# VH-VL binders against Uncharacterized protein aq_532, part 21

Target 1, 203 residues: Uncharacterized protein aq_532, of Aquifex aeolicus (o66814)
Amino acid sequence: SDYLLRAESLFSQLKDANAKEETPYLYGKVKGYYEAIKLYAVEYKEDRIKTLFTLMSKNTKKAVRGAYTEREPLTELITFEPRVYFEEYCDGIMDECFYEKHYEKEKFIELVDYFSLKRRVEFLRNHEGKYCAPFDFGMAEALFNAVSLELMQEKPDEKVLIALREKLEPILVMAEEKLRYAMKKELPCYRNRLSEHIGYWKP
Short names: E, the ipSAE of ESMFold2; O, the ipSAE of OpenDDE; V2, 0.75 times the mean of E and O plus 0.25 times the DockQ between their complexes.

## First folded at step 10 (VH-VL; framework fv_patecibart)

Design L2 (from L1 with heavy chain D104S, light chain Y92F; at its last look DockQ between E and O 0.08; V2 from the best seeds 0.00; counts 0 for: pae E 17.3 > 2, placed apart)
Fold by OpenDDE, look of step 10:
Structure L2 (fold): chain C 203 residues (1-203), chain A 121 residues (1-121), chain B 107 residues (1-107)
Amino acid sequence: as target 1 above (203 residues)
Amino acid sequence: QVTLKESGPTLVKPTQTLTLTCTFSGFSLSTEGMGVAWIRQPPGKALEWLAHIYWDDDKRYYPALKNRLTITKDTSKNQVVLTMTNMDPVDTATYYCAHTEWDSYFPFDYWGQGTLVTVSS
Amino acid sequence: EIVLTQSPDFQSVTPKEKVTITCRASQSIDSYIHWYQQKPDQYPKLLIKYASQSFSGVPSRFSGSGSGTDFTLTINSLEAEDAATYYCHQYFSWPYTFGQGTKVEIK
């Protein structure tokens, strides 16, 4: 894919700017998008690669700028908002019927357990995981964004969704463990998160 | 529902600039994932990709003709314009505009009827 | 640029026979290939996208296969209306390129 080649160029820019060390959260995000792009490439989703590449490029620019300005902003979190509809359910007893809530694209939502993923990512975001697990958190957000974007498609690709979830899950676990440990032990990365960044958890 | 139509001069003199307009309906270039490409075909010959424009105004050109080609979009008018400078008889061809979208993996899924452009003195 | 070479250039076939058209890429393009049908004095029409998926409205007798460098368009049972020139197209890398075309005529 042409975008795969261009993605390599973006990584070169990150390397030149030492973004891995200076802006690990954004580096993680860029890495996450890159991994998603590779998954889409395997599934021949060239057109979706463009969208992810755009996001990758934007975060690369921010990473490069951040590396030079010593600032690492929290970037976008893309969430899928499924439409809710209700289905009539009758228990067959005394003609009692009630309405059950359902979601648009329920099959795919259940396939990736989207709401669970969303809650977990939001937990990391709300507790400022960028300080104690910047790389893992960034990468997790990027992959979650890819999941959300895929779910937004008229026809989500099941294989891609499964692949994305499989890649996202272990990263989420790592990020969560690092953050929980930092919280429990009151590590500097967590205690001083409201001040200047002084580092992050390393296992 | 998607339709495209090419319009412009059918006769161009050598060294002149060709301006073709693709007017389309059934989609918008303000919609993420949409693209329009220009493809030409000399009489009795194969298809040749020329240029591509996306919803985000990203543009691609055939390298050998890049210095001669300009592709632009007017989203409000649902139009894409291709300009090609320094026309030569070798550029005589039927010019097509075609629709692309990422949900379809970027094939040229809808085409205009094409317009024959003859370059002659 | 990636060069796509089709074979054969021309094929004359009796109705109901199987037609096979091949497209070879100068380098691996995974499955980033489309197939088009162009009848005389008409614009090209999409048949197969990303190597093996049929476009909407395309008869089931058309199918695509292959990966890497070698791809095949197959017409299982040729109909008279299938007389046309067929093109493969790669979108693996810029610039996009087409095969030289395969003309299929009915005997």
Scores: ipSAE 0.000, ipTM 0.541, lowest interface PAE 12.2, mean pLDDT 89
Fold by ESMFold2, look of step 10:
Structure L2 (fold): chain C 203 residues (1-203), chain A 121 residues (1-121), chain B 107 residues (1-107)
Amino acid sequence: as target 1 above (203 residues)
Amino acid sequence: QVTLKESGPTLVKPTQTLTLTCTFSGFSLSTEGMGVAWIRQPPGKALEWLAHIYWDDDKRYYPALKNRLTITKDTSKNQVVLTMTNMDPVDTATYYCAHTEWDSYFPFDYWGQGTLVTVSS
Amino acid sequence: EIVLTQSPDFQSVTPKEKVTITCRASQSIDSYIHWYQQKPDQYPKLLIKYASQSFSGVPSRFSGSGSGTDFTLTINSLEAEDAATYYCHQYFSWPYTFGQGTKVEIK
């Protein structure tokens, strides 16, 4: 598991830049990709690790650069866009036809409740999740990207999807709880976000 | 503050199984990023990495020895155990356990004093 | 596996002079290398991590450099207590490997 060891080595660069404190969203995203890589490595699925390692490495570079330049942009959100088709059935006696909407890979989409995950991650992304729950949101976003990438495979691995969902859910809940608290209490991370002077929320 | 100490037999007969225990303090293997490794050094020769175990139970063994080695941990006792089967006189060495962690670039930053294990009939 | 070859195997050096030890990797390991000091009859001690970062309590006369396949440990002004064997160690690719060691003594 050459990729796993290489992934672990990237954290030395993050430590040198104090990225956990300086760029917590990107640090969380790198951590999320790392957790996905470990999950694939435990299941001996190394053929799937290369893309995740590339994303982890790219976000590591952005975290390090951002820590030194005081910038932390949002990075990639990867969504699976299933094709839609309609199944027609007709009653010959009544001369009526009905249509039923279906998605490609519908079984796997339902297995992880993908559209719900997508809406929840997009909500955090659009409502100051980066500022109010940076680490948890970054980590959740990376794990969601891993789910999307697995759904894009010709034959998605059900065991991997379940494991990714199980890892993602508690982190996503934590990010949502932090955001809801910030909204309820009108913390600076939420109330003042459109100002360039807004700071990260800290408990 | 981090300390490690090896314990186990110092004399082993050929074909016997060696069991070494590393007892440590100043860190916990329940903490993210923490690991313990075993390294040996034959008399007058270079260091040889044998195995490691991390907080998440990730285990790796030197390939040529993997069918002879087993590494386990007991997080509640702050112990890591190495078992090596079918000992041979060429396995005579000082055996060390060492601390490592993710945040420190995975070096072996703290070592035990080592225990010399002699394999002789 | 990645082979680390140290040069020289042995050095006898006049006190206060500069010591240079090289470690060459059989393939690129970026900067994923550590250096250890082992004095006679003692356990190894970490000196340098990640090619160039000094470990806590290491005297400033020790420094490391390099990237890719060629790495150097430098002792700027050798002291009597620096007589030891020095090892490089890579963590780029499993299995982890050490160099064969460089013994340094005082002339």
Scores: ipSAE 0.000, ipTM 0.431, lowest interface PAE 17.3, mean pLDDT 85
ESMFold2 (binder alone), look of step 10: mean pLDDT 91; pTM 0.914

Design L3 (from L1 with light chain Y92S; at its last look DockQ between E and O 0.02; V2 from the best seeds 0.00; counts 0 for: pae O 12.1 > 2, placed apart)
Fold by OpenDDE, look of step 10:
Order: structure tokens, then C-alpha cells, then sequence
Structure L3 (fold): chain C 203 residues (1-203), chain A 121 residues (1-121), chain B 107 residues (1-107)
């Protein structure tokens, strides 16, 4: 895939900019999108790959520019709202179509336990996870966005959803563990999160 | 409000290179999500996708013709150019350029009127 | 490449009758399919996007359905102005491909 090759190029740019150390949150987010793209590539879902690549590219650009404290990436969260997105698909269509598609998506929502994932990601966001678990948080957020993107499809791909969740779960666990530990111990990364602090948690 | 128009030679000799220009308005290829594609249609036959260019300069070509096709954009002029080398009578067709948009699921929602290109000695 | 096969190739239909055109993909393309209408000596016009969404300005008599490999374009009540060739188009994977077309004529 041409997108995979271009993704490699983006990673090289991150390396050149030392983004892993300087902007670990954005690095993690880019990494998350890259992993999602690889999963989609197996299924040859070019349209969705393009969407994710665009997001990957945007975050790469920000990382390269050293925009570590940029708030825009933190607000870049694709949230799936069944009724809202469903209505977009069924505008001008009969009510039976609305009902059928709604229940079809519910199956996939339950499959990945979407709302549980959403709550966990929101926990990290609300407690400024970028400071105490920047890489894991960024990666988790990107993968969650990919899950949301897939759920926004009229007919989500089950294989991709399962694969995304399998990749997302351990990342979420790590991010949550680091953040909760930092909170409990009042580590500098958490205590100074409202200042100019740019550090992150280390075991 | 979106409009596209194809321009270029309508007669090409075999082995020569065809250069077509798509001039558009109502959108910009500097805008994220925008794309322009070239599609051709031989007389009385089906549509055939040829090439695609996106706002981020990502390019795609029909594999069987990839070595013959080049697509480029000039955002400042709102133009997309398609070149096709080594033309053959079999390449005689109406050539269209069309607009695509990511946020609208990438349909060819707006087309030019097309330009008939005849390859003949 | 993904091959789209339309059926039938040709239909001669009386006005006000229902017209059904099918498009079968050689492999699953989810809902990544569009339908176009092309009248003689005109450029193709978008009718249905993403399998079932009507494009702006398209009469309500046109509708699309299907997912995976089997898709259908339906004209609920054929009008004289609907005489045209209809094409399905997949954008699930590269290269983009079209069906061979279905010509609809009025009896």
C-alpha cells in the first residue's frame, strides 16, 4: 500500500525531530493511527485508510513543529453517537431503514463495548493523561478514534473492530495504571500538570 | 457552484502524448478532503477510472496504465493536469474530470462536460 | 481489481413501472458504492452515494440499497426522462471500477 510507505516516511520525520522524547503524546497518537492503518490495510479498506492517514499526517506535522502543549490534538476525538450518525445515513429514507440500521450498529457497539472504552478514554483526558502517560494516552486516543470511525460506517467491519480493541485494551490499561499511580503518589507529572511542566511518568 | 472543464487537444496522433487540463471553480485543492479524478469513456462503452489526485498531493493511477499516466495539480490556478504517453487509437474516448470530497464519501459529485479525444493518424 | 457486474444490461420499460438494477461486486465492498445516471450525449450525474444516500436534487423515486457484494438501484415509478444508462461505481479499493452499465429505455 502506498499509504503504508507514506506512513513510514512520516515516522522518519518524527525520528528526525526527536518527537518521541519531545512530544511523546503526539508521537503516541501518530503511532496509534499507524497501527490502525496497518489493520485496515490487511482488509484493503482504502477509504478509511485515507481518513486515518490524514489524521496521522496532521499530528505528525504538529509533533515535528514541537507543538507539545497544543490543545487541538487533545480535543481531536472522534465520538460515535449512534442516533446522530445514523440519521445522516438515513436522511430521506423510510423509518424501517432507520430502525434496521440502528440495531445493526448496536451489535458492533456491544462487540467492542464502546461506551466503556469511551469512559476510560475520557478519564484519561479529564485528568490530563498527557502528562503522566503521554505515549500510552496518545496511542489509546488514536486507536479509540479508529474504533469510533469504524462504528460510524454504515456497516462496520467486525474483524477490524476486534483487532482494534485487542490493540487498544492493553494500551488503556497501561495509561490508566500510570495515571492512577501518579495521582495516588502525587508525582510531579500530576502535581505540576497545570503549570509549564512537560515531564511524564517513569517507573 | 462547483464547476469543472476539460481542455486540451481533441486530435492526437498515435505515439504522441496527450495533455489535458481540468480547470475548476467552487472549491480548492488546498482544502482538506478535496480531490479530482480523471475518468474516460470510449464511444458506446463503459466508464473507466484513470487517475486521482488529492489535496495532500496523494496520487493514484489505474495500474494497467500507470506507466503512461501522470497527474499533477496547480492549486493556485485551480487546475489539474493529466498526461498520457504513447497514445493509441484504442485510447479514443471522452475524457472527464470530476470532483470528489472526503466528507461526502468520495463520490464523483460534479463532472466536467468531457472532451472527446480522437487518436488517429 | 474489484469487478462490478450489473444486471440486466438492458431494460425496456413502460412508464410508471418499477425498475430494478443490480450490481454485484466480486468481493465485499461494504457500502462504498455510488450510482450514476448518464443520458445520451451528457456527462454522468451522481444519483446515489454510499449505497443508499440520495444526492441533492435527485427525485425521490430513485433509491439505493445493499451492502457487501449485492447492491440495487431502484426507480419506483419510471418517468420518460429517466431513459439513460446507469452505472455503479466502487471506491472500496484501488483501482476504482465501474459496472458495465445498464441501459434503460422507455417503451
Amino acid sequence: as target 1 above (203 residues)
Amino acid sequence: QVTLKESGPTLVKPTQTLTLTCTFSGFSLSTEGMGVAWIRQPPGKALEWLAHIYWDDDKRYYPALKNRLTITKDTSKNQVVLTMTNMDPVDTATYYCAHTEWDDYFPFDYWGQGTLVTVSS
Amino acid sequence: EIVLTQSPDFQSVTPKEKVTITCRASQSIDSYIHWYQQKPDQYPKLLIKYASQSFSGVPSRFSGSGSGTDFTLTINSLEAEDAATYYCHQYSSWPYTFGQGTKVEIK
Scores: ipSAE 0.000, ipTM 0.533, lowest interface PAE 12.1, mean pLDDT 86
Fold by ESMFold2, look of step 10:
Structure L3 (fold): chain C 203 residues (1-203), chain A 121 residues (1-121), chain B 107 residues (1-107)
Amino acid sequence: as target 1 above (203 residues)
Amino acid sequence: QVTLKESGPTLVKPTQTLTLTCTFSGFSLSTEGMGVAWIRQPPGKALEWLAHIYWDDDKRYYPALKNRLTITKDTSKNQVVLTMTNMDPVDTATYYCAHTEWDDYFPFDYWGQGTLVTVSS
Amino acid sequence: EIVLTQSPDFQSVTPKEKVTITCRASQSIDSYIHWYQQKPDQYPKLLIKYASQSFSGVPSRFSGSGSGTDFTLTINSLEAEDAATYYCHQYSSWPYTFGQGTKVEIK
């Protein structure tokens, strides 16, 4: 797949702009999309790769431009919103009936613990994750977006979902630990963000 | 058709707080990449950038004035508000709001007509 | 803070002649420079964005060039309506600064 080679070529632009230092959140996000593309390339799923490459390329452009202009925007969060329905279930021994709440694609949602992932990413996004754990948060956000996009497919691929989840979890934990530490200790990335913009926290 | 218009008082006394509103049409601050900036120009002098706010609530202020400036947006009203505390005669200037865009290299492509704010006792 | 130094501060030019205005940045700004025209008692108007891209409705006699630290605005054949003050502006490094201006008058 030539998308993988094209994805690799984007890093020369990031290097020239010093994006790792200047726009660490977007750099992490580009890295996360790159990791997802590599996973899909092993499975030869070129149609899904194209969508991820478009997101990677868009975030690379913002990272490069941001690095040259000392700006770093928060970019896309992609969430899967499953339909809800109710089914009746009756006890065959006791003459009682129950109504059960179900989600479309419930099997796949449970496979990756999607609602927990969504809550955790949204927490980081809403509580200074970009400033207190930029690289890890960016990367986690991109991998989460890849999970959401796979769940949106007509027939989600279980192997891909498991691989994405396994890649995502340690990165998400690291971002959460950095944020929790910053909040507890009132580090500048969190404390000063409430009243002004300052540099990113680094351990 | 992008248009912007500044509104607020034209005469303030030293130490008072100035509040200026930029009302715009033809774009929305809910749209990715969109931003509004405030620029001022003292009579007969050069332009001076003061602050900006973007769709993602990224806010920046001219460093020497940071503790005196506050910029906010109301996306539903298509408005951006600039507040400047402790006004001084040196702050007498024409104040402009302007549209800018991330994906178009950040020019101030559309400006309001400006409002002259005079600070005197 | 990046300082933009324009040259000259003032020039008086015969109609139809070429006008050249330079803007020198104290450090590299790549091509993140914009040019504005301000006529007396008017708000500024964008002429050139990103060093060389003409804004909508700007006459073709206006052009921009340069990269890095040295930039030029050119008016190929000056018209009477071009009498104005011209500003360069960088959006590369915060805070985003303007040049001091170049006033162009018709002889």
Scores: ipSAE 0.006, ipTM 0.579, lowest interface PAE 10.3, mean pLDDT 87
ESMFold2 (binder alone), look of step 10: mean pLDDT 92; pTM 0.927

Design L4 (from K3 with light chain Y92D; at its last look DockQ between E and O 0.02; V2 from the best seeds 0.00; counts 0 for: pae E 16.3 > 2, placed apart)
Fold by OpenDDE, look of step 10:
Structure L4 (fold): chain C 203 residues (1-203), chain A 121 residues (1-121), chain B 107 residues (1-107)
Amino acid sequence: as target 1 above (203 residues)
Amino acid sequence: QVTLKESGPTLVKPTQTLTLTCTFSGFSLSTEGMGVAWIRQPPGKALEWLAHIYWDDDKRYYPALKNRLTITKDTSKNQVVLTMTNMDPVDTATYYCAHTEWDDYFPFDYWGQGTLVTVSS
Amino acid sequence: EIVLTQSPDFQSVTPKEKVTITCRASQSIGSYIHWYQQKPDQYPKLLIKYASQSFSGVPSRFSGSGSGTDFTLTINSLEAEDAATYYCHQYDSWPYTFGQGTKVEIK
């Protein structure tokens, strides 16, 4: 795939900029997008690849720039907003009806346990996981974004969703463990997080 | 379905040691991320955090009272014990134990009913 | 330690009126703050977590906002059952600390 070759070129740029060490969060995020692209490549989903590659490229540029400017802001978090609809149930008596709440694409939401993933990723984001678990957190966000993007499709691919979750879950666990430990122990990466924040990037 | 209950003496003499036990259900301190804290409240006054114990036996104490406080757990009995030495009338308060966990932004989401401890001669 | 200062200390409010309680931290704590409700002769109950997230079972009339040093608990329409003392709590750093409390009474 042309995009795969181009993705390799992006990683070369990261390497040249020492982004793994200088901007580990963004490096992780780029890595996450790359992993997602590889999964989509197997399934020949060019439209998703294009979108993810765009995000990968943007974050690569930010990583390279950040590596030289000592800036590593949080980047995009994509969330799926399912449509809610209600189904009416009646017990055979005209006035005895109730409504049950349903979600658009409920099957797929349940398949990946999306809301659980969302809460977990938001926990990391809200507690500034980029300081104590930068790589894992970045990668987790990228993979989560891919999950969200897939769910936004008219016909989500089950195989891809499962593969993404399987890749995301271990990364989330690592990120969560590192952050929670740092919070509990008040490690320097957590204690000094406020002083380490040096700004944000424009999209 | 998490429940906690404090037990121990309700009357302590000055200079004596207070021992309170928190018995809980609905969770286990063998489970990663679980914690139990002690919080006290003097009559008509604000809440004061005292001590915290985690599943991995990590402990935290209020600094000003650290030398007087000891918190321990018995996972098999689902109990947490707080000891406080050299009690003084100023330590008269309702003592609460509370549950906390990592997955929910570390709040005290479940509390015991509290036990009033009066320090008096 | 981080000092949390609530305002006001006391409010007497007519039912259905809006109640606003503020909590100011001595230093920035991000959103690492919780709110509790304590009714007379009862244990404290969690209302809001992480500055703005409602705890399970909490009525929608309760809401939280703020970040950094200034936080607000709002009761949109006060009910009689809301008579209680409200406390803010920070978990940004050890030791954990509470505000001095705000007592809300019904007129």
Scores: ipSAE 0.417, ipTM 0.772, lowest interface PAE 1.5, mean pLDDT 91
Fold by ESMFold2, look of step 10:
Structure L4 (fold): chain C 203 residues (1-203), chain A 121 residues (1-121), chain B 107 residues (1-107)
Amino acid sequence: as target 1 above (203 residues)
Amino acid sequence: QVTLKESGPTLVKPTQTLTLTCTFSGFSLSTEGMGVAWIRQPPGKALEWLAHIYWDDDKRYYPALKNRLTITKDTSKNQVVLTMTNMDPVDTATYYCAHTEWDDYFPFDYWGQGTLVTVSS
Amino acid sequence: EIVLTQSPDFQSVTPKEKVTITCRASQSIGSYIHWYQQKPDQYPKLLIKYASQSFSGVPSRFSGSGSGTDFTLTINSLEAEDAATYYCHQYDSWPYTFGQGTKVEIK
């Protein structure tokens, strides 16, 4: 596939800049997008591949620049915000009405446990995941973004959602374990949150 | 300690299919980033990359040989298998398997001892 | 397909002298090149990765340099055990290719 060949060129740029060592969060994020692209290539979903490759390319440029400047910003978090609606039903005998909450695409949201994934990724993002588990957090964030983008499709693909979830879960667990360890041991990556210019803690 | 060893037939007749097995230890293809490549060297000639496979089943083949090559892995046995169809005397070479790592610039850092495969009638 | 051309094809060198091997790529490959040593009747061994990074256990007399299209492997003081054929290998563009080799022997 054309996109897989173009992705190889992006990894060449990352390797030249030593991004794995110098910008591990962005490197992980680019890797996560690449893994999502490979899943979509098997399923022949060109429109999704285009979107993911654009994100991959954009994060690659930031990683290369960040390696030159010793600066690694957080990048995009893409969340799916489903419409909510309420179903009313009334008991004609008792003249009482009750409301039941429903989500757009509820079946697919439940398939991947989306709200749990969202909360877990946001927790890492807000609690020094970038510093305490940069590679795993970046990769998890990209795979989560791929899940969000698939849920935004008019008809989400269940096979792809399951595959993305299965790839995402172990990476999320690893990032969460690294962060939990850092919090428990009060490691510099976590304890030094008050300084915006403190360097990355490296395992 | 990473080690790899090639096994399979050393003599193959023209048109037959060659099957080579790389058995390794000191790493696992269940580990993120790990890969195995096959490289050959005709007698007195340069090295030629043939194929690779990574932990996530990402595979590539040398384009001119793509229709003749198949690479597979058995992670539980620590084995990678290369199959090459329609062998010809020009395919006579020493065949090596080597360890590589996806995120470490793709070097072939550890090699097997190699196995000479002769294609002769 | 990227062609790697090594120079010289062969050199015979007095012990303790400096050896220089050049690898030229047919197009820019950044720093995506590795160097291998293959002694007679042995399997190849990794010496240098990513143009200049020494692999574990490689003697300090071996070094690599260059970027773009021109790369150099240097042996600063040749030892008898360094008699071998040396190969460069690029991984910038698929398919990944090797140079034709440079044979170094002791004079």
Scores: ipSAE 0.000, ipTM 0.435, lowest interface PAE 16.3, mean pLDDT 86
ESMFold2 (binder alone), look of step 10: mean pLDDT 91; pTM 0.906

Design L5 (from L1 with light chain Y96R; at its last look DockQ between E and O 0.02; V2 from the best seeds 0.00; counts 0 for: pae E 15.0 > 2, placed apart)
Fold by ESMFold2, look of step 10:
Parts: C-alpha cells; sequence; structure tokens
Structure L5 (fold): chain C 203 residues (1-203), chain A 121 residues (1-121), chain B 107 residues (1-107)
C-alpha cells in the first residue's frame, strides 16, 4: 500500500523537470500508470500494483532524464497474445465433425474488446501518435498495458478490466482525433517524418 | 562489481591533444540507461565535470570546453575515449572516469582511480 | 549554470562530534543533489543520492536532507576515517556542477 504514496512523490520530480511540456508522451504514460494503480488500490492487489509501480517509476526516470537532455524515446508496449485452440463437435447421427476456434480467456477478451484496443494503440504508435498527440497517446498506452497485464493474470478481474476500459476509451478517442486532425491539416508533427524536423503538435 | 580504470599519457606539451581511455567492467554500454562520465580535479582544487556518454550515444559536454572535447565509446571493448585539444598548463589535473545510470537518480556511483595529466613545456 | 556554494570551507572537529555541511544552490533544484566523499590521496566516493538516499555500503552515521535551495550533509559521531573533503553535486540541469568542497579534519 505504500506504493500509492511513493507514486504520488514521483510527480514532484516530473514537475521540477517540466516534463509535461518537455516530455509529454512519457508524462502521459506515467499519469496513465498512476490512474491504473489507483484502480487496483481499491481491490488490494499487491502484485499487480507492484508491477505497475515499477513501470511508472521506470518511465518517470526516463521522462526526467529526457526533459533535461531534450530527448524522449518510445517505451514499452505490452501485448497479451492469447493461445488458440479448437473445440471439436461431432454429430453421432451424421458421423461428421466440426471445429470451432476459441481463444484462451475469450470471455475477458470480449469484455474489453481487446483486439480492437490493440489495433488502435498500435496504429497510434506506428503513425506519429507520439508527436501529434503525445500526452493522450502516452496515457492510453499505459492503460492499454495495464489491460494486457490483467489479461495475462491466471484469473483476470472483470471489475478492473471494465474500469480500465472505461478510463482508456475517452483518452484513446482523444488521441485518435488529434492524429486525424494533424493528418488532415498536414501539421509538422505528421508531415515532417524526419526526427530532426518533427515538432510536437501544440494547439 | 563495477570497476573503471583510466589510461593515457601523463605528460603532454601545450597545444597538444590529450587522449584518455576509460576501460571498465561489471556493466555494458549496450545496456539501456548505462553511461560513463569524465571529471577532472586540478591539484588541491574542486571537481569539474567535463563530459558524458550514454548507451544510446547521447553525448554532453561542459559548455565552456565543448569545442575542445570529444567523447566516444567502443561498446565491444568496454571503453570510452575522451579527447581534449589545445592543452594548456591550466588543464593540469587528475582525470577520472565514472559510471552513471540514467534510471538511478544520475549519480557518479563508481569512479576510476584517476590519472594525473601534467601539461608542461 | 547552477552554482553550488558549500559552507563551511573547512572544519576541524573533535572525534565523536556531529558534523554539519551545507550546500546552497543558486536556484531551486528541488531534491536533485548528490554528495561525495574524497579522502586524502583517493578518488571520490558516492555517499548520498537524491538528497537523502544512502549509497550501498555507506555507514549509517551519514545522512542527507533538504530541498529547494538548501541542503545538508550530516555526520553523526565523526570517526577518524571520515577526515575528507565533501562535495555536493547537482543534476537538475546541464551542465552538471559541483560545490567547491568542504574539508573536514580531526582535531
Amino acid sequence: as target 1 above (203 residues)
Amino acid sequence: QVTLKESGPTLVKPTQTLTLTCTFSGFSLSTEGMGVAWIRQPPGKALEWLAHIYWDDDKRYYPALKNRLTITKDTSKNQVVLTMTNMDPVDTATYYCAHTEWDDYFPFDYWGQGTLVTVSS
Amino acid sequence: EIVLTQSPDFQSVTPKEKVTITCRASQSIDSYIHWYQQKPDQYPKLLIKYASQSFSGVPSRFSGSGSGTDFTLTINSLEAEDAATYYCHQYYSWPRTFGQGTKVEIK
């Protein structure tokens, strides 16, 4: 439970580095992990809180370093890769067998619409989301990582998955809207794809 | 266990170029977050930071010396090289290399023994 | 460039007494400061990182505190082996800078 207090202290470092302005993608990612930690604190899931705090702390250090060195890398994307299996159905009268494709944890995958989330986050990551919608993309990426990590658990928690999805969706939409606007207007964050010439979009 | 050791000439003439090599073990500059710094100390005087290099080839120099310093690395040999041009007697100092880590509050946590470089006519 | 000013420049202290060294920054550096010990004829060694976190193997008699512009290194019960020069070091901004040093001697 001391992880939540420690998480709060990390924002002091971010403020002093002016990370919100200097490293907005990493700042958003740290914020997203913090929001996920708060959701888990209600359920007292120590191992899940520890994992998220480790990621939050690592990204905080990178944000602070990046702000002081004027450098901001992409960081981790965590994806759940479900196993696939086939269930055989045989009709004893017709002596015919049919196969139906199933995923492990299919109920939970459907609950959060995981494959859609994965595709949307990957699209932002691969199409200048970091530069055109840094804060929202970073925050969405962290919340998506939290969803992936929960799906990887032996027994995923439905209440937590729903809460994470509900927090993630509006942020993901906002990032997507900012990227579409940048693409339509050919803003420098999208139009200029050389790293030396790419600036963050600022409304 | 992290160790670093400085090597290079101990005597240079004014205007010559100094080349120092830091050879280290116990970490790799291919590892995310790892860095090596150079710090000098004139006899009886305070420490002065000179330059950094990190695993991703990010390089930083003390601004007043920027045009005289070059830092490079050879990851396969676990070496970092500092070159300082146009040496002057005021540059007489013990030169240290030190380990630093991006994700641990950026301290100079392990230092080499240092090498005294004297600049004299 | 951030200037770190240490006080005092020099202390002569009776064994077992408390030593206090201050470091003042020319602007707020929050808690982005480290402390180093350099014994005579030796290379510097890290003591305290991030204002108050002890480095591995550092005796418990060493502690750090402070935030903003004023920082303190404390040695509770000075030992003979603690005779050294102590430096503060900021990593708030580039370039990284050191204080001028505080020399501590045994009476």
Scores: ipSAE 0.000, ipTM 0.450, lowest interface PAE 15.0, mean pLDDT 85
Fold by OpenDDE, look of step 10:
Structure L5 (fold): chain C 203 residues (1-203), chain A 121 residues (1-121), chain B 107 residues (1-107)
Amino acid sequence: as target 1 above (203 residues)
Amino acid sequence: QVTLKESGPTLVKPTQTLTLTCTFSGFSLSTEGMGVAWIRQPPGKALEWLAHIYWDDDKRYYPALKNRLTITKDTSKNQVVLTMTNMDPVDTATYYCAHTEWDDYFPFDYWGQGTLVTVSS
Amino acid sequence: EIVLTQSPDFQSVTPKEKVTITCRASQSIDSYIHWYQQKPDQYPKLLIKYASQSFSGVPSRFSGSGSGTDFTLTINSLEAEDAATYYCHQYYSWPRTFGQGTKVEIK
């Protein structure tokens, strides 16, 4: 795929710019998108690759230019909004019926446990995970965005969803662990998150 | 900070050619992924996409107007020019230029304030 | 080209009421749709992107939903400043197209 080759080039540019150290959150995001793109084969719809590439490119540009070296703003978070419908159940008496809530694309939502992923990502986002776990958090968000994007398709690809989740889960755990630890121990990366000069947690 | 501004004649006679210039700042069409689109809106009517030009000089036109439209860029001046031939009163509209990135998958996030072009004899 | 049909064309609503605008595509466009808000004598402004993502600075009362052919823009509690024309926009295929617009006025 041309996009895969271009994605590789973008990633190389990012590395050349030392973005991993200068803009670790954005670096994580770009890497996450790159990993997501790599999961797509030639048989997958090109439009999804294009969308991910677009997001990758945008964040690469920001990272390479160092626009957010001092303060990395949170970038895009794409969430899937499933339609809700209700199914009526009756116990055999017409006057005794209840409604059960269902979601569009329930199968795929359950497959990736989407709402759980969403809550976890939002937890990181709401508690400023970009300071204490910038790389992991960025990468997690990117992969989550890919999951959301796939779910937005009329016909989500099950294999892609599973693969994305498998990549996302361990990264998400790492990000959560780092953030929780920082919160518990009141590490500088967390304590100073609201200050003018914000540093990242570096090993 | 991205800004765009449309300029050109506000009055055109029927059958004449309209030339509009979009002057922008905050980005460059030498940068991979950047694009500029033209959208018009007749008074009291809906928006209509007209054309799109990318950093690599790739171009897209609204098919129904393709034969009348030409979009070009001058990267050194940060300008995009739209020409539309054989203007008709029906082409009276506010013309906007807008910023895009990569295959136009990002929305039109930055717009000019538009320029009203009236076609009248 | 993909035709986007909005409903209704016009809506007069009392403040604090819920506003629902529908956009139907002539064919499936997945979630490749944006929503724009245009106030009188102003340029269109991005409101919702990717069908359901709020653009920066957009009040929380605005939300988008839908996939495939049917999309909805919702204003949970209408404010006076929300008087505007709203447009859906598809970027699924060329040419890019817009809905005919829905004008929301304050009653």
Scores: ipSAE 0.006, ipTM 0.536, lowest interface PAE 10.8, mean pLDDT 88
ESMFold2 (binder alone), look of step 10: mean pLDDT 92; pTM 0.937

